VHH binders against Uncharacterized protein YOR238W. Designs and how they scored, part 9

Target 1, 303 residues: Uncharacterized protein YOR238W, of Saccharomyces cerevisiae (q08634)
Amino acid sequence: MDEKVELILVPCHSIWKSSSHPSDNSVNLGQLPEYWHLAPFQYEGNDHLAFIKHGLTAIKLLLQRFDTATVIFSGSQTKKEAGAISEAQSYYFLFEKLIRYVMSNDNIDVPNFDNELRLLLKEVKNLLSSQNVNVDELFYGGSITTEEFSLDSFDNLIYSIYRFEEVNKKFPQKITIIGFAFKMPRFISCHAKAIDYPQSNITYIGIDPKPANYNQTQLSKYYDDLVQMEDKNALSLFSSDWYATKDRLLTKKRSRNPFNRTAPYAQNIFCKENGKRIEGIEDDEEYFETKIKCKMPWSSPRQ

## First folded at step 1 (VHH)

Design s11 (framework vhh_sonelokimab_d1)
Fold by ESMFold2-Fast, scan of step 1:
Structure s11 (fold): chain B 303 residues (1-303), chain A 121 residues (1-121)
Amino acid sequence: as target 1 above (303 residues)
Amino acid sequence: DVQLVESGGGLVQPGGSLRLSCAASGRTFSSYAVGWFRQAPGKEREFIGAISWSGGSTYYAVSEKGRFTISRDNSKNTLYLQMNSLRPEDTAVYYCAARSGYTFKYSYDYWGQGTLVTVSS
């Protein structure tokens, strides 16, 4: 028997509207943008389809690594208009609904899914069928779970590591992150380094939003704009505020916490009290050298 | 299968520029996402940046952004790293790496042998 060693992390980016019903009486499987609490910038690329690709890719990997992996959807209760439902919980409910739909239907052609989603859904259906998967065991057995306190991508990584330990009683030896490709640099070059998690033990699977019917020039501009906005609004900020404890990143965290959620993880070194996050780190490099480097449960052994 | 060979390394003065090339042989290069990494003596291998198979998306590590530019020419099966405003701390062996598939991955399947870049006066 293999122990659970791999964290499959899905950072969440929105909240699925489970109570939204289409006027044509079709099933809500997240396939339309109106089924999500989207920000204005998430429409052009059909971001909601990328969210579904992320979760299905995580489930595909889990089915291939069932004995050794745990899927964690990560994201807090970030939107007043959605009520007290977390991003993570909404993804969990959506994927449970989608997998049960797949297992209950021979024809799994979901309207508004693109070709990549159709292929991925077929791959997942084949794995579920060939392995005779018990769907209740898949969702209720602890192999797929939620982390519901993350307010930014730094929290996505560190809180999912703590959540993994809470569920499996051990820290992950390997992390696979499934998210947007344009966000990969912040996870690898900023977040993993900030917590001293070995980059060699991280696999990042990047699936970007994809505008429909764009030519090569329009696609190039769209992705260039994504990378530029990512740099301006996140990557450059994390370079000088590694732990999101000040300035714009702290302001963003506070705005994303309308229900005043606090992380309950006992191992959380980023809290003054359990749940009360530290703020105002003056020198992040000194903090890393004195508090983090070679001191984390996942740090490389002293040699 | 694909093999990667880096070239263009050498000795350069601080503030100088270098362009590294990575030539792919074997299977068609355009079906791979590719990236550049470096490793200085006694340090962990560091991600520099990556470019998608289409060339439509480029991703850079924050410390190199603005100084380094990644490009590719699929017709020549070649990946490039243009390095400007070089500093002594850029001294390292530079590696290109490739991954097949429709998704960008940090974990890469194919690695070159590396090319040494020394920034010294």
Scores: ipSAE 0.011, ipTM 0.434, lowest interface PAE 9.7, mean pLDDT 84

Design s12 (from s10 with R100L Y102S G103R S104Y G105T S106Y Y107T; framework vhh_sonelokimab_d1)
Fold by ESMFold2-Fast, scan of step 1:
Structure s12 (fold): chain B 303 residues (1-303), chain A 122 residues (1-122)
Amino acid sequence: as target 1 above (303 residues)
Amino acid sequence: DVQLVESGGGLVQPGGSLRLSCAASGRTFSSYAVGWFRQAPGKEREFIGAISWSGGSTYYAVSEKGRFTISRDNSKNTLYLQMNSLRPEDTAVYYCAAKLYSRYTYTSYDYWGQGTLVTVSS
């Protein structure tokens, strides 16, 4: 049997409303913003379409890896109104439904999908057909799974590494992150560094939201604003709070945990014995040097 | 790896209730999706229902929905099956099964218990 060596990580950003039904004869495949629990800032760029591109790209990559990778959707139960459904569980359900849909229909032109999604669906369908993939085996064989306790992007990375070990009994030798391009700096320069994961073993595939019917000037302003807000609300904060254990990042993390869930990963050094997250790291560089550097299972073998 | 031991089976009158338990040992139980199956003599094994590793999602076979409830207590490494309104056709050996997986499955499990007999008869 081929060894599972690569983590394909899909950080989740919302919860799909699986019980929402169209008023017409169409099928709910996440193609409308009303089919998601979106934050106000996620509408302008059609973020929900980017979520679908992320998951389909992960499945495409998984198929191209010939059973040497595990896809992990990462995200906790972050919306009280959605009930006990995690972001990760909702993505998993959506992609199972979407893959079954494309395999059972000759016409896979889904209304409200853009041209990039239509091409990606065709590519995934062709890979599934050419490899004679059993869809039940794909979703129930362990190659696609969920990490359901992450409350921020730092958790997305570290908890998915622990989840990968839980599923495959080994830590990933390579990580491919599929997410928003504007969030790449926090994952490779902040999060990977904070946990001593070698940056040379991380690949990032960036797919950004795309507003419909914007001209080049409007798109330029949209992406400039996106990068500025990312810096203000995340990147600058992670630069001074590497582990999200204090100040604004901790407040955000607590607000995203309406069901007061605790991560179950036995090797999670960021949780206390009772499963609650550690807080109040005063000096992140000192913490890194004394607790993390050259001490993680994935640390480089040479100091 | 995980070891599973079922308990709570026995003789019950039609219309009665039983609660089955499945005790897990070995690797952390909360890492596994777990399910219940049953098999009557001379019949194939049939799926009853499953619960995800987080306890956040459950799935039931259509014929059992409403009469059977699956729950788990990860602090005790225990899976439960509450069976209500039992019928003679519910007579079977009941098995718990586990898969290292965050989502339930109805076709493939890696670890199985030895089973506990439930007899529904007057």
Scores: ipSAE 0.000, ipTM 0.146, lowest interface PAE 18.8, mean pLDDT 84

Design s13 (framework vhh_sonelokimab_d1)
Fold by ESMFold2-Fast, scan of step 1:
Structure s13 (fold): chain B 303 residues (1-303), chain A 121 residues (1-121)
Amino acid sequence: as target 1 above (303 residues)
Amino acid sequence: DVQLVESGGGLVQPGGSLRLSCAASGRTFSSYAVGWFRQAPGKEREFIGAISWSGGSTYYAVSEKGRFTISRDNSKNTLYLQMNSLRPEDTAVYYCAAGPRYFTSSKYDYWGQGTLVTVSS
């Protein structure tokens, strides 16, 4: 077994509808918004194409790391209408299907993919071919897996770290997060800090949604609104609720858990609802300084 | 971490049926794909079938698909193998296994100790 040292984390944002079939001879590869359980705000930017870019970028990096990394798709069963399938599971199924499609066809022009996706898909195909990668081993060999209990971005980071340890029997020495660029500040400045994971060991690769046919003024407004919404609905909230255990963030977390699933990480000291409580310390900064800082497995030398 | 314990093995006559259970302990069973394997004395370990951690997808070895059915109950942390129309050549130690995704090979992370099934009259 090769030593796995890097977590390549893909936070998931929707559920792919694997059972949706085109009315023509085309294949469902997630290329249309109707192939996803999208929230209303995810249509304007063609978020679904960004989801596919995130996963393909993760697979590209995995191939460039030559068996030293594990890709983890992170996201729970968040849509009652989708049934008992997680965001993470749906991404895993989509990327298995997409990679098999690409390796079985000489023409990799997928309708409705933008130019960035087409170039990325060619890069991935070239890496798979040049390294003579067995696709079954890639998806079934443990290099790509899922974390299926995350209900917010804090969960995405901490549960994927625990999932990495569950799969590889050691914590990741470095983390690469592939997600929306506008969400980078919460992962780096809030989540990594809250768990005392060294920021010098984290790389963030940001790929944002891109509205079609917008002029420069419309694009500027779109991204400004995106950053403003991110600050209002997430970044400012995580600044005063580091562990997503209070009021607005907790309410959001509960609304994303229609099947009332409980995370299996009982040793998680960061979450009140996971059977572990912040003991007697209500201030998150005080809790961090007294209970977390320099006390985590990733804060200390490993034996 | 997950530990697996098989049960339900025993002596059964040709044409009979058996249901094997695999009880999982640990807090991550619902995060794993799980499968069934068997090994007859002096033979290689053979893949029978697997089920995804959500229960939404199953995969069977072609020769067993019509006779064997795999299912799981995540609320009970239990995996099942329903075996019908048993033949003497089905005599083997049956293992359950768990990993990040199912395989047709032996590269699973967690394995049970096995339960013996003997098909004989």
Scores: ipSAE 0.000, ipTM 0.135, lowest interface PAE 18.5, mean pLDDT 83

Design s14 (from s10 with K99T R100K G103I S104G G105T S106R Y107P; framework vhh_sonelokimab_d1)
Fold by ESMFold2-Fast, scan of step 1:
Structure s14 (fold): chain B 303 residues (1-303), chain A 122 residues (1-122)
Amino acid sequence: as target 1 above (303 residues)
Amino acid sequence: DVQLVESGGGLVQPGGSLRLSCAASGRTFSSYAVGWFRQAPGKEREFIGAISWSGGSTYYAVSEKGRFTISRDNSKNTLYLQMNSLRPEDTAVYYCAATKYYIGTRPSYDYWGQGTLVTVSS
């Protein structure tokens, strides 16, 4: 019996529309932007295809590390129009549907998927077959689960660590984060540091959005704009508001919580006993030094 | 499906600068994230930095932040590492590597170059 030691974290960025049905008797596998509750900025890069690459990459890694890893999809009920379904739950349902589809069909060429997605599907199918892991074991055995209360990337990391402990009764010794490459700096240099999780125990796998039919000039501008917007709207803000407890980050967090949900993680020091997030930390460096540094269950290699 | 060849290594004085190149042959870098690694004799291979397939996202090991800059030119199928303020402890064989996945802190790459030696001494 191997202990679960690795958290494979997939931060979620949208909600899949499971009830959307194609008119042509094909299946909804998230392959078109209209199958997702996308924000306007998520269309240009075909962000929905990157979401599917993130989850398939997580499942591929899980199959290679089946006895020691847990995949956690992280994201709350962030869209009033979607109702009481979380980003995390919608990803879980999508990947269950997608893997069942691929395992029941010889043709794995899903329309509108690019070559990277087709290769990932083939690799996952081959791993399931070679390791004799059935789809019910994969999705119902506890190796893939959801964290459904995260409202930003800081929550994605800290809540998934507590969710991992809730499921496995131990904190993760290793974390692999699979997300957008342009968001890597906030996870590694801001979030991991803010909670005193050792950077040496984190692997980040970055898969960016990819606009179709762009020439090199258009592509360069698209990615320059992504990095600039990431700095302006997230990275620079997290550098002065490590825990998203004030100003723009708190306003964004509140706008993503239309159902006013509270996290249930009893050991979470960033929540009050009633589950509400702490707010208004005036000096993040002082808070880190006095409340977090060398005090977290993961601050030591033996925690 | 991609072959990588490093160049630009050599002898440089402490405090000096050096620019390494990594040329792809066969398939191009257009679908791959690429990175730089180094290995000193008797030491484990260590990660320096990585850049996404588009060049839009870069990640550096904390120890190299500010001294080293990674860039790419997909039109020339070439990856670069600009190294500034070099120290004797930077002496190592430098490798470029490629993968479909951008990896930050625990690099696993599918394609590797042969390496180019950088010696920092006087």
Scores: ipSAE 0.000, ipTM 0.268, lowest interface PAE 10.9, mean pLDDT 84

Design s15 (from s10 with K99H R100T Y102V G103Y S104K G105S S106G Y107S S108L; framework vhh_sonelokimab_d1)
Fold by ESMFold2-Fast, scan of step 1:
Structure s15 (fold): chain B 303 residues (1-303), chain A 122 residues (1-122)
Amino acid sequence: as target 1 above (303 residues)
Amino acid sequence: DVQLVESGGGLVQPGGSLRLSCAASGRTFSSYAVGWFRQAPGKEREFIGAISWSGGSTYYAVSEKGRFTISRDNSKNTLYLQMNSLRPEDTAVYYCAAHTYVYKSGSLYDYWGQGTLVTVSS
């Protein structure tokens, strides 16, 4: 067994309702929007199906990189109505249930899954079967784990790096992020740069939401609106608040923390010694130059 | 497999406009997401933006938003980069790159062109 060097990061976007039961003979595998604590904007594109594609893609890559990779689902306890269960833990439970389902059933056709999910599920089942994978080892052996304190995409990246070090005793040399394609710019151009992580060591796999039965005009409007809202509500804000320590990004972060969780990662420089998140950085460029640039365990000399 | 060839580079004055083209060989181009990158002398390769296989989703680096527009014509197997309000800082070799069905950072794109030089000077 070789040393773990790759972080496969899955930023989480919702909490799966494991206690919800279908009205037919099917099982709850997250295939319907009512099986998730969705925000209003997550319905039009069937975001819940994209969440499942993200996790299955992560598991597929893990099976291809088993000796060198760790999958981390990242997301805190963000929904008071869900109780003290994190986004990350709910994804972990869903994917354990889904993988056990496909290994225990001859017919793996899940109602309401689209063609991409059906193909991906078949690919994952074939990899599990051809490699004679022990499902208990896959989920209980440390190759798939959770990061449960992240409140935004900046946290997703930096906290998952520290979580990887907590689990594997070293920082990741390579990061593969599996998320929405429309969120790629914030991870690459904002978050990775803000923490001095080399872009050459990051792979981004982007899988977007996809509305059902839209014509080309409707699809164009949907994706144009998606990119505009991403810019307005995230990308432009991170461009002027790199570490989410000010104004609107800090307010959003606080609103996502109903259980008042603090990050316990020992080497996390973005928390105070009491575990509280840093706030009120006046000059992000000066902070980067004095605290971050060429000073992180993962810093490249060619930045 | 696809092969990519950039064209349209050259000398342009500050404030001017230039349109780059990237021609792809093969019938599978419509299945690829494609992106534009640039590299200035002594700098690392910089992401400019990407467009999905269908042309329905387009993504830009924050610094390039509003000045550059990416488009594609799948019937002609061609990707375009329209560059407006050019500045001396935009001087670089511009590359197009293709990836099957996902967006990748930098050198992780599966297929790359040879690049086309854009010089912005008076």
Scores: ipSAE 0.012, ipTM 0.355, lowest interface PAE 8.9, mean pLDDT 84

Design s16 (framework vhh_sonelokimab_d1)
Fold by ESMFold2-Fast, scan of step 1:
Structure s16 (fold): chain B 303 residues (1-303), chain A 123 residues (1-123)
Amino acid sequence: as target 1 above (303 residues)
Amino acid sequence: DVQLVESGGGLVQPGGSLRLSCAASGRTFSSYAVGWFRQAPGKEREFIGAISWSGGSTYYAVSEKGRFTISRDNSKNTLYLQMNSLRPEDTAVYYCATRGYTYFGSPKSYDYWGQGTLVTVSS
């Protein structure tokens, strides 16, 4: 492993509608919820603005890391209504469009972006300009790429590690995950542990959705509910099903795979020889001890 | 409207142990991720570690891993930092901090800060 090689992972949560056109003279930069294939629960917090913050933060970090990091957008083809476009590919196309927009315009005030997005855009524009970044090289040179087979957050981590190795010929020494803050516990305590990736080599940057026009009491309740729903519907489940091979997590995973896609990574130990995902691991701790612990390319010495 | 108050600082001999507490008031901090930071004289504020809202996830700076342990008790709205095998270079003002967005490694990303508690490690 190269000690300066870093995976910047952006788990994706929706598909941007690149073909949606505004009725006015503005451009589609993902700034309205109707520009996305949103689930019902993603409207209250303006989740789509958080998606844009995640990707811009990843690009900002990439620029600050110079030649030592790779940004990977991670997410499969999860919606029949979107067709054969992955969450990851749609983010890639959106951010290419957004960066080109930013570099082509002096006024980068995008309608419906909040103040955090406006400040982040200015920071990214300043970094691009001060470093004389070639936008074609940024997007086509291998520094930003996609992982298009992930069906849940466990896949986001493990498949992006395999994708990183596919692109760079080595596994990441460190990982920075940019996602929702309320999902941090599952990545650090469940997913990293399940694959024996050292927690000390992971940084998590959490950016949550923000409801508009909520007072302090409404906002506090929103985040409390978000955190409690995360515990009930994900964290508690991953604590008992580390690899999402059974019960409710497997059912959710199957529902997110309408095109029956399978991950192509040669290093993937979670697939059978025929490419089908393993299912029904009865004892996750025994599986970890016998198949994973101290056996992964990224495993640390255990002393 | 979270307010944070650190306590438990003081003078300790090299090799000793100390436990710091951070008490939260206002909105319960069980909804927020919280972290510990320190600032030695003439130095920038340095990240030590963070713990998620549920207490299920912890992240530590590599230099402190194994010596320091973070825990939280949401029923008491309290965050703890257990420090073992203390060294003179651990002398600093220790801060707890929280935010609605979580960022590990950057003090500037945290929204609510305590006033700090001084830890002095000397013989």
Scores: ipSAE 0.005, ipTM 0.266, lowest interface PAE 10.5, mean pLDDT 83

Design s17 (framework vhh_sonelokimab_d1)
Fold by ESMFold2-Fast, scan of step 1:
Structure s17 (fold): chain B 303 residues (1-303), chain A 125 residues (1-125)
Amino acid sequence: as target 1 above (303 residues)
Amino acid sequence: DVQLVESGGGLVQPGGSLRLSCAASGRTFSSYAVGWFRQAPGKEREFIGAISWSGGSTYYAVSEKGRFTISRDNSKNTLYLQMNSLRPEDTAVYYCAAQPYRLTYSGSTYKYDYWGQGTLVTVSS
């Protein structure tokens, strides 16, 4: 019997440079910022280390819930300079490489990993070893997969739900989202509400970037700034543009689609009959009531 | 590893304000995400909101948005709930609760490992 009921969602935020080979023959495991296509704002907090924590945490949870959960890395081909490689695909390949590395080496103290990553990596290695997990089964058996068409966090949630149904032939009964803690409010208060997905069925695990060598005052300012910028540039915008079909959110979404890709999901109701994106929704509440509630498998029937 | 003790409850009149405190003992408080819950007589325990380990992220239940504010002072090992525009239906025992060092949001009580004993808030004239 098919028992997959939980979606473990990892929203992706960058593309790992799998082809980067340092001249000293060090192994590229994503541990340095130059191994990623980072935006300028992603350097201060060592965001790349947070990306690795997100994926390792997802794998840890999967190992504890192997028969019932599917890990989905979510993110499209968002960087022209990276070529036709999605954020999700690059995460998948990085974690396959990283897990194979730690299983083939006794010393897994990866240079430039912080203490949180070192402890998490040892925990994952211990779970893999104690459960006698076949690494090929873990990555090729369908328990870890990719969603490669998301251009924003709204897409991350709804497209990963559609992808889960495509892979497992049923919608997830539970969703665990592993991402930045400062982005939690948009997923719970905006995105889940926009698709009428029940909050009681969502668990959010937040792991933020962590600047090195900051004192408590510097850390507090850094995280306060993250929350303020998140509100200004995303959360407040989603409150008046629930589906990212207008204004700044649509402009950002278009700028992140250099290869002009369209989502192929059969259940996707956010495209017109010709496959083009829905744009310019005038009244999000009316759209929610007339287009969303009647079509979501977890919603009450239209009265 | 952490123990929680709520204080600041009492009788307040409708429209009034009250600040609750939650004192944590233990060396790992700054690593914990913490939340507030309440339980009215004859009702299930209800989630109010949560704050991350650094104080940089907060989430509130929809019904409490705008009236309640959660904050923390890690140097004092203390969590706060500022309650404004109180109503008779806010009458409940208020609990603080702590979860693992990374914020886990579910709105579910079973995700919180440590609980206080509660402090009673009565909103009546």
Scores: ipSAE 0.000, ipTM 0.238, lowest interface PAE 14.8, mean pLDDT 83

Design s18 (framework vhh_sonelokimab_d1)
Fold by ESMFold2-Fast, scan of step 1:
Structure s18 (fold): chain B 303 residues (1-303), chain A 119 residues (1-119)
Amino acid sequence: as target 1 above (303 residues)
Amino acid sequence: DVQLVESGGGLVQPGGSLRLSCAASGRTFSSYAVGWFRQAPGKEREFIGAISWSGGSTYYAVSEKGRFTISRDNSKNTLYLQMNSLRPEDTAVYYCAAKSWGTYLYDYWGQGTLVTVSS
């Protein structure tokens, strides 16, 4: 039937604690920070609610695309305390649980969800109902899947492209990335360019964290600090280390791989024969010109 | 650079209270956001709460909110954690840590102070 042409990419930022149980008999749908393995900076912004918005937006788009898209949650086993559960797999399990909850209830008011999440849930429920969607087909039919080896945002993009090919037997002609708005510049200006993926074939949908009960001055400062943090700790580093093979980015990547996992994507030129990530590219511009430019399967995409 | 030293740990009965202190050495303590973390035996470090360099903004892990209060005194170069209604599950080594505001990495860590909640 219809060909799968669009990758809907959701970069993951945490691991949902599926086994966490509240003391008050409420259901765990990821709505509280304690239901996630959060880094310290993620508490202030209620980042966990943004994670849920990202996944629901991806599912909404999938339903609107008449199944010509594949949703891929991307993120490795980055936390020893979570065990052998990847960021990607935890998102997959959470969204399966959340969609089943939505389909089994007429009133879908989830405690601690903000107004944006309530509206998004209503929209997703309406699409599921109007299209008479089978939830088992949605989650088990190959339209939603995981990429479980990514350790940074560069990996999120390149590994999800190879994962898409593994699942659909072809590379994506279009990519829609759903993530934090403050991270858009690294995906568009750094990562897509570094792999010679046409920027005109990428759409970015940005949904940022939102601190609760902040006034306008506090919100303005919070978002200014996010942009400054992004520049200092990621964007400026990727500008001088396009493939995260050296310096601070490599150190960060190694610290995120407590289980020493290696990516299994056979065509991935960024991995060695043993599956380990390449390191120590001396000249990124030379590497791009000699190994990447006009040489990738997506450098000259077809119809 | 900043160096951090925790104190105030010890044995407390369930339901009791403790106040931990973190003394900072270094000229620019007031330039750092600071926070508290803990690590139970054989477990990963977990976040408790943080306070901005000015003391004007605080945030807490939801599981600790209402029982723990973080504060700072920049004139004394000291960070505090007031812990109330302590439970056996609060038994851990408690660490203070410092970062520049706007960064998500805590660059400076103390050596930790042990808190044991037991009867």
Scores: ipSAE 0.000, ipTM 0.202, lowest interface PAE 17.2, mean pLDDT 84

